# Ledger of designs, part 44: VHH binders against c3ng28

Target 1, 373 residues: c3ng28
Amino acid sequence: MLIIIRPSGEIALKSPRSRRNFEHTLANNIRSVIKEGKIWRSQGVLFLEVNDNNKNIEELSKVFGIASFSPVMSIKSYNNNLEDIINKAKEVFAEIVKGKIFSVRAKRIGSHNFTSLDVQRKVGEALYPFSRGVNLENPEVEVFIEIRNDVAYFYYKIIKGPRGLPVGVAGKTVVLFSGGIDSPVATWMMMKRGSIPVILNFNLGGSVHRKFVLEELSVLRKWSGGHKLKLFIVNGTDVLIKLSQIEKRNRVVMLKRVMYKVAERLCDKANAKSITTGESLSQVSSQTMTNLYVTEYGIKYPIFRPLIGFDKEEIVELARKIGTYEYSIKLPEYCAISTKARTSVELDEVLKDEENLNIDYEKVLENSEVIEI
Short names: E, the ipSAE of ESMFold2; O, the ipSAE of OpenDDE; V2, 0.75 times the mean of E and O plus 0.25 times the DockQ between their complexes.

## First folded at step 16 (VHH; framework vhh_7mjh_2)

Design w2 (at its last look DockQ between E and O 0.36; V2 from the best seeds 0.00; counts 0 for: pae E 4.7 > 2)
Fold by OpenDDE, look of step 16:
Structure w2 (fold): chain B 373 residues (1-373), chain A 119 residues (1-119)
Amino acid sequence: as target 1 above (373 residues)
Amino acid sequence: EVQLVESGGGLVQPGGSLRLSCAASGFTFSRYYMSWVRQAPGKGLEWIGRIWTTGDTHYNPSLKSLVTISRDNSKNTLYLQMNSLRAEDTATYYCAKWGRYLSDLFDSWGQGTTVTVSS
């Protein structure tokens, strides 16, 4: 089976050098994910030759950087022979248009002795006897012919890809991953923008927490363009217990800050240039504007919060789409940080507490369990 | 009034095992997370592990292989099984009641039971 793959539209807007790089990365990611067949680039699209199975469709549907893809039939058109194209179109599309109102869409790249309109007209005429009629504006079935130089491609299925950018083109980001609903979605969104996530989890629930985090990451791995996911698991409860030295009202915010500090160290180690969180503005008391300010204060790397403007329902919808929702909802409540936090912790107070705690963030990271998924 | 009373401490030889108990009263035991912590002479507080109401446990990774925490809600009792004890495990062991929220940490403590590991 031959599949034509169309890169995301925004890739085409890049400079020639960047475009080539993005397309190359996309091809590599597809190769890594499919692990069979042959893939090559030509004239702004990718071709993938694979065995005819539905697994490939599912896999491609999760490769960021793909706008759409289509299984195609192809013929080599010698000497610009339009008749061969018409005959093949009849062979491929007669049953597809049978009893239906249809339209033909054709495009061509290269030099030919006919136009795309000629192809549409002649193929339309040839298919008309099999159909219920032609409607260009609102057909029941649309069939497509792409003529690229001396090869004509025929298809009628257009499968939407996830769009975005190929994973890897934007570098690495350290993700604060709680295992709740939000953090997997945030991770997914960053991958969609071409980032490779490095996962940092503060385990607050032991083996149960670990289990669900791994399950969620297994889902996300299907979206990673073949890139392996590195997971760092910190003993979150141990860190939290260290916070017994500070006032109760500040512990949640301080814990978050500690997470950012450890993430910062991980950025250094993993050559990541950003930190990503699943935080949404005012979703919980710890995620107020003030508390976000305080927790982020002094962090060297940009902090991306792709969900900052999303409501809970939107996030849940995305989680369902991604496939992580079913695991996230099974995570016990005790695996999450308390929702009861001071809504506005003062920066100076937090800094003072931080100084008093004197946590060795590097050591915290060094003591983490490391897993590659 | 919340009361936690540890028992089972004592002198044990290296390589030995010991089971500590914590009798709880003054609250609905089955509704709260419980924890074991210890403090060695001259050292700070070290977290051993926690057990949730569901029976799920979370251990300090440094001690996981040596300890098992369990609970019997019908007896309002928390347990700490320790195996292969070393001199370094000499400490006062405390039973602690966790607060309602994770960030509450411990809101009640026992008086502790002392474990001495020595030949």
Scores: ipSAE 0.412, ipTM 0.766, lowest interface PAE 1.4, mean pLDDT 93
Fold by ESMFold2, look of step 16:
Structure w2 (fold): chain B 373 residues (1-373), chain A 119 residues (1-119)
Amino acid sequence: as target 1 above (373 residues)
Amino acid sequence: EVQLVESGGGLVQPGGSLRLSCAASGFTFSRYYMSWVRQAPGKGLEWIGRIWTTGDTHYNPSLKSLVTISRDNSKNTLYLQMNSLRAEDTATYYCAKWGRYLSDLFDSWGQGTTVTVSS
């Protein structure tokens, strides 16, 4: 079957050179995901020829950069007359409109001896006998004819894609990935902006923690446009033990600062220009304005918090949509970072403790386990 | 109230062995990770290792060849086997319970049991 793939509107508004680059990346991502098909670009859309199966529909629905797509029937050469289009429309749409209230929409690209209104009127007239009537405002079924030069395409399904930008066009970001509900959603949101995530996990719970992180990344891999996800697992227990010397109520912020500083070194190693976290303002006591300020103080790279303005219900709803929620809720409670922090830690106290601990962040990263998913 | 009571300490000659025990009460022992920690006279605390509820262990690398941590969930007891003891192993040995969140480290400690390696 043949599928018309419509790039995100954000891509369509770019200059021709930028649009070509983004569409090329989108096509490559689709090739990586839909391996036994043929894909090509034509006048602002992509065409994909594949076997007729529902798996391809599911996979396309997860490729960032796609606004929508439609399986089509076509007349590759319609003899440049409207009657061939009308006859094919009857063949394709008669059963679709049977017993239903319908409408016809037509679009044209190129030069033709008829108008889009001519097509809509004549096809509507031809289909009317099969139907229960026409309603342009709220039809039960809407059928579409898109005429591109000397080829007419016929469809009645418009399947929504995830929109956004193709993964790969926006560089890399290091994601602090705890394996809870929020960090997978933050990862997904950065992929939606075309970024390739490099995953950094501070493993607190050993093999159990590792297991659930890997399961969540397996789900996120379905959204990566065929890009592999590189995971760096740091032994968080060793870090925590070094922090035993500092005041208990400051440890969460200090742990997060260590995570940020190790992420900074990973940015250098992976050629990433930002750090991403799943933090939401005031969701827990460790994430107050003051504590976030202290946590990121002096960090070299921008810190992106795509969930900063989201409440927990909104994050959970996204996590369900993405498919990571069911795995995140299985993570044992003891693997989570504690919410027990003072609502306002002291910057100078934290910085002095940091100097005294003198943690070798490069060494912490060098001792990581590296996995490609 | 969480209670951890260490026992089995004492005087031992260099090269000898000891097995320490920690009796636990006031919590569901089988659901929590446990650790041994020691403190030599005039020194800071030194973490020995952690044991998971399943019996899996993670040790301080410098002590890995010298110690074995085990647990008996039916007896609510944590064990530390120490072999080839040296004078530098003279310390008070503490049983420690990990908190509800591992990022909180230990939330309960025992009184300790003293091991003296004479020479």
Scores: ipSAE 0.145, ipTM 0.600, lowest interface PAE 4.7, mean pLDDT 88
ESMFold2 (binder alone), look of step 16: mean pLDDT 84; pTM 0.843

Design w3 (at its last look DockQ between E and O 0.55; V2 from the best seeds 0.00; counts 0 for: pae E 5.4 > 2)
Fold by OpenDDE, look of step 16:
Structure w3 (fold): chain B 373 residues (1-373), chain A 119 residues (1-119)
Amino acid sequence: as target 1 above (373 residues)
Amino acid sequence: EVQLVESGGGLVQPGGSLRLSCAASGFTFSRYYMSWVRQAPGKGLEWIGRIWTTGDTTYNPSLKSLVTISRDNSKNTLYLQMNSLRAEDTATYYCAKWGRYLSDLFDSWGQGTTVTVSS
C-alpha cells in the first residue's frame, strides 16, 4: 500500500535548506518508526510504501512533523491522458460516493494539457450517476485526485497527523521527569517542537515509582520518532535526606533547585541546551512566581516550562490524548514531594542553605541508574 | 504516643549477618514511611533506607548490596537485614518514622540498638 504524507505546514515556510533538513529528518523518523517498507521524498511530500496499513496508520499518527497522510491508489498517466484518470476515479470512488452527496477535489503539479478544474468536472460527471448529487460546499464525501507529473494519486481518507516538527531538529533537552501527570505532557510538548528528551528522574517512591516512570516513558517512546529515550534515575530519597540540614520550610524549594542543578550537569554531559519541567504557574505552592525565580536562579541553561500557562484540566486532557494519564494516576501519592510548601522563599536564604548543603551534583548524577528506552 | 523500640543489636564477627527489628506503636504503622538510619562513633547520621507500606524500598547506594529493609504491618514491625558486615558498619542503628510529607523527613526516633562488628 502507498501512503502520501504531508509535512507540517510550518516546515514549508522554512528556507529551502532548512526545509530539506526538516523533511529529511521526518523521513528518517518515519523510517525508524515503521521499520519496513520504502519511503522517499518528492515535491514537498513523502511517499511511504508499506504492506500493513492499519498498524502503520497508528504509528504515523504519532510522528511529529506530519500534518496529514492518506492511503492512495495511483496510476501512471501516459501522455496526459485525462481519460485514464477518469476511468481510475470511477474504479476507486464509485463505491465511495454511492448514494451520497459528494465533491471532487483535484490538485496538479507539473505540466499537463488539462487543468485541475477540468479533472474535477470530468471526474465529477463520471461519478455523478453513482451518487445522490454534488455539493461543493457541504459534501457528505469528498474524494481527492493529485496529479504529480505523470502519476495520478487517488484518495478519500485524510488522516490527521500530530503536526509539530520532526523529533531531532531542535536538539536535546533535559526533562525533569517526576512521573506525575504534568512531566510526561511537558516531555511530549517538547518532542512536538523537535526536541529529543533526556529524562532525569528523582526517584522518591522506590520500585513502584520507577515502574510507572518506565511505563510512561514507554508511551512517550511511541511519539519520539524512533529516537531512543535515555533515562537517568537519581535516588531522590538520598538527596532529600541531605536536606535535613536545612529548615523544613525551605526543603521543597531546595529540592527543586537541586534537581535543576543536577539537570544542568546532565545538560553538559548529554549536550543538551535546555532544561524542561512540567511546572504550571501557581498549580502548587512550590510553583509560585517567587519560588520559580528562586529555584531557577543561576542555572546556566534555559528552563522551558511548556505547561506554565495551562490549567490542570487542560494538562489532564493532553495526558489522556498522549496516553500517559492512566499510568500517571496510578503513581502513589507518597511519591509527591509535598503538598505544603512555603509559597515564597527568599533567594538569599536558599543560597545560604545551598552553600551549607554543599551537594556534589556531579556525583549525584554519576550515581544515577541509566536506562535506554 | 509514638514509640519505636529497636532490638537485635550486638556483637558480630566480620562477614556475619544480623537482623534488627523495630517495634512500632502509637500510630497507624501501615500509613507511614519507615526508615533505618545509623550513627557510627564520631560520625554523622547516615541514612540506610526507607520502606513504604507497599513494600517499596529505597536504599543508600553505598549500602544497597548489604541491607534489606522489610516490614510486617500486621505486627507493626520494621526489619533491617544486614549481611557481610564489616568493621565500618559498627554503629547505633535507629528506627525512624517519616512525617506525613516527605519534606518533613523523620518526626520520631527510637532509642537505637548498637551493632559492633569486631573479630
Scores: ipSAE 0.256, ipTM 0.652, lowest interface PAE 1.6, mean pLDDT 92
Fold by ESMFold2, look of step 16:
Structure w3 (fold): chain B 373 residues (1-373), chain A 119 residues (1-119)
Amino acid sequence: as target 1 above (373 residues)
Amino acid sequence: EVQLVESGGGLVQPGGSLRLSCAASGFTFSRYYMSWVRQAPGKGLEWIGRIWTTGDTTYNPSLKSLVTISRDNSKNTLYLQMNSLRAEDTATYYCAKWGRYLSDLFDSWGQGTTVTVSS
């Protein structure tokens, strides 16, 4: 089976150098996901030849950078022979338009002695006897002919891809990954912008916590364009014990500051230029404007919060679409970071406590367990 | 009223072994996770390990080979077995009950039992 793959329109708007890089990365990602297919680029699209297997098509629906794709049939057209195109169109489309209101769309790349309208008219005329009629504005089925140089491609399915940018073109981001509902969604959103996530998990709940984090990452791995996901698991209990000296009302913000500072060290180690969290403004008391300001104060890398403007229902809808929701809701409540905190911690109080604790963030990271998904 | 009472501390020679007990009352012991924590003289708190309701354990990596935490839910008792003790293990040992969220840390502590490792 031959498949025409249409890159996201955002890629077409890039400079020639960037576009070639993005298309090349997209092709490599598809090759990594499909494995046994042949892929090549041609004049703004990709072609993929694979065994006839619907499972492989489903995998393409999760490759960021794909706007859409279509299984096609094709013929070569010699000497500008429109009749060969018309005959093949009948073979491919007659059963598709049978008893239905249809339309024909045609487009051309290259130089031809006929117009796209000529193709639409002639093919429409040839298919009309099989159909219930034509409606160009609101058909029941739409059939497509794409003529690229001396080859004509015939399709009637346009399968939507996830759009976005190919994973790998935007560098790396360290994701603070708790295993709740929000952090997997934030990870997905960063992959959609072409970033490779490096996962940092503060394990609070032992083997149970670890289990569900790994299951969620296995789901996200389906969206990574064939890139393996590197997971760093930090022992969060040791950190919590050190924080026992901190007033209860400030502990959640202080714990998050420790997470951010360990994430900074991981950015240096992994050559990442940003930290990503699943935080949403005012969703809980620890995430007020003031508390987020205090949490990130003095952190040298940009903090990306792709969910900052989302409400919980919107995040849940995305989590279901991505496939991580069913695992996130199984995580025992005790594994989650408490959502109750002072609604407005004081910066200088937090900074003084932090100085007194003198935590060795590099050592916390060095003691992590490293897993590749 | 939640109560945690440690026992079994005392003087131990280097290389020796000791078993500490923590008697729990005033809550449904089997539903809560428990920990041992220690504090050497003049030092901060050091976490030893945590035991889940099912008996699964996680340990401070530096102590993993030297300690074993267990529980008997029918007797509402938490245990700490310590082996190959060194002078640096001299500390007050506390039994602690975890709160509903682990990030909120402990909601109850025992009075502690003192272990002294000295020849």
Scores: ipSAE 0.105, ipTM 0.584, lowest interface PAE 5.4, mean pLDDT 88
ESMFold2 (binder alone), look of step 16: mean pLDDT 84; pTM 0.837

Design w4 (at its last look DockQ between E and O 0.65; V2 from the best seeds 0.00; counts 0 for: pae E 8.4 > 2, framework grips)
Fold by ESMFold2, look of step 16:
Structure w4 (fold): chain B 373 residues (1-373), chain A 119 residues (1-119)
Amino acid sequence: as target 1 above (373 residues)
Amino acid sequence: EVQLVESGGGLVQPGGSLRLSCAASGFTFSRYYMSWVRQAPGKGLEWIGRIYTTGDTFYNPSLKSLVTISRDNSKNTLYLQMNSLRAEDTATYYCARWGRYLSDLFDIWGQGTTVTVSS
């Protein structure tokens, strides 16, 4: 089976140098995901020759950078002869249009002695006797002919891909991955923009927490374009013990500041240029405008919050689509940060407490467990 | 009213073993995570491990092979088994209750029991 893979339109608009790089990365990602297939680039699309396997179709549907793909039949060296195209169209499409209302759509790339309309009209005439008629606005089946130079491709299925950019083209981001509902969705969204996530988890719930974080990452691994996911697990209990020394109402914001500070060090170690969180504005008391300002104050890397404008229902809908929701809801309350913070902490109090705590963020990171998924 | 009382400390020779107990009263013990924490002379607090309501444990990696935390919910008692003790394990050992909120990390502490490891 031959498949035409259409990269996201965003890739097609890049400079020739960038487009080639993005298409090469996309091809490599597809090669990493699809077993025992041949892939090559041609004039703005990718071709994949692979065994007919529904698993391969499902895997392609999760490769970021693909707008759509179609299994095709083809003829080569049609000799600039519409009759060859018409005869092949009858062979491929007669059964498809049998007893149905249909339409024909054609497009051309290259120079030809006929127009796309000529192809549509002639093929439509040839298929009409097999059908119940033509309806260009609301057909029961739509058949497609794409003529690229001296090769004509015939298809009737267009399978949607996830769009976005190929994972790997946008550098690395360190993701603060709690394992709740939001952080897996934020990770997915950053992969959709071509970033490779480096996962940082503060373990607050022992083996149960670790188990479900690993299960969520196994799901996200299906979306990573074949890139492995590197997980750093730090012992959150050591941090919690130190935080018991400060005012209770400031502890949640301080915990988040510690997480951001450890994430800074991981950015240096992993050559990542940003920190990503699943935070959404005002979703909980620790995520008010004031508290987010205090939480990120003085952090040297940009903090991306892809869910900042999403409400919880929207995040849950994405989590279900991605497949992480069922694992996220099984985490106990202590594994997901569930605590009450004042809605407006004082920056100067927090900074003074931070200075007095004198946490060695480098040491916290050095004591992490490192896993590749 | 809410109390944690440690016992079982004392003098032990290097290479020896010791089991510490923590008797809990005044609260529903089975509903709370519990921890052991120690403080060597002249040093800060060092977390030993946590035990969950299910009985699962999570240990300080540097102590994992030397200690075992267990609980008996029917007796409202937390235990710390220590083996192959060395002089560096000399410390006051505390039993601590985790609060139900993050802001209440260790909300109840015992008075501590002193372990001295020396020949």
Scores: ipSAE 0.012, ipTM 0.427, lowest interface PAE 8.4, mean pLDDT 86
Fold by OpenDDE, look of step 16:
Structure w4 (fold): chain B 373 residues (1-373), chain A 119 residues (1-119)
Amino acid sequence: as target 1 above (373 residues)
Amino acid sequence: EVQLVESGGGLVQPGGSLRLSCAASGFTFSRYYMSWVRQAPGKGLEWIGRIYTTGDTFYNPSLKSLVTISRDNSKNTLYLQMNSLRAEDTATYYCARWGRYLSDLFDIWGQGTTVTVSS
């Protein structure tokens, strides 16, 4: 089986050097995901030769950087022989257009003694007797012929990819991963923009919390373009016992700040240049404008909040699409960070608390469990 | 009055075992998470573990192999079983209540019971 893969449109807008890099990364990711077969780049598209079509379709559908892909049949056209193309089109498409209103779309790259329009017309004429008619504006079925130099490709299925950029092109980001609904979605969104996530989890619920986090990450691994996911699990008990020493009203915000501080250290260690969270503005009391300001104050790296403008329903929809929702909703309540926080914590108060707590963030990170998924 | 009262502390030899109890009163025990915390002389508080209303437990990884937390809701009692005790386990052990939110973290403490591990 041969599959033609079309990179995301935004890749084509890149400089030639960047484009090549992105396409190369895409090819490598596909190679890593599919594991079997042959992949090569040619004239702005990728070709993938594989034996198992159904499995590969599912896998390709989760490779960021793919706009679309199509299983294709191909013939080598010698001497610009349009008749060979027509005959092959009849062979491939006669059954597809049978009893239906159809249209033919042709594209060619290279030098030929015929035009794309010629191909459309002649193939259309050849297929017409099998069909119920032709309609260019609103066909029931479209068939496609793509002629690239001396090879003609025939297809009628266009499968949409997830678009985005190939994972890896944007570097690494440390993700504060709670195991709730939001953090997996945020992770997914960052991967879509080409980032490799480094996962930082504060275990606040024990083995059950760990279990569901791993399940969610197993789902996300299918979207990682073959990149392994590194997970750091921090012992939440060490942090929470310290938090018990500060004012109750500040504990949630302080916990978040501690997470950011540890994430900052992990960025240094993992050569990540950003921190990602699943925070949404005003979704909970700890995620007010003021509290977001306070929590990230002084953090060295950019804080990305891809869900900042999303509502809960939108996030849930994405979680369902991604496949993490089913696991996230099973996470026990006690594993979640408290939603009851002061809506506005003063920066000076938090900084004072931070100083008093005197948490060794590096040690917290060093004591973490490390898992590669 | 809400109250937690620890008991069972004392002197134990290295390698020995000890079971601590925490009697709860003044609140619906079964509706609260419960925790054990200890403080060694000259050291800070160390969280031993927590038991949820469901019976699930969360232990400090450094102590997991040596401790078991359980509860008997019919008796309003929290338990801490400690095995293979070492000198380093010498501390005052506290039981504490934790509600559902961080704001309720360790909102009620017992007076503590002292465990001394010495030959």
Scores: ipSAE 0.476, ipTM 0.786, lowest interface PAE 1.4, mean pLDDT 93
ESMFold2 (binder alone), look of step 16: mean pLDDT 86; pTM 0.869

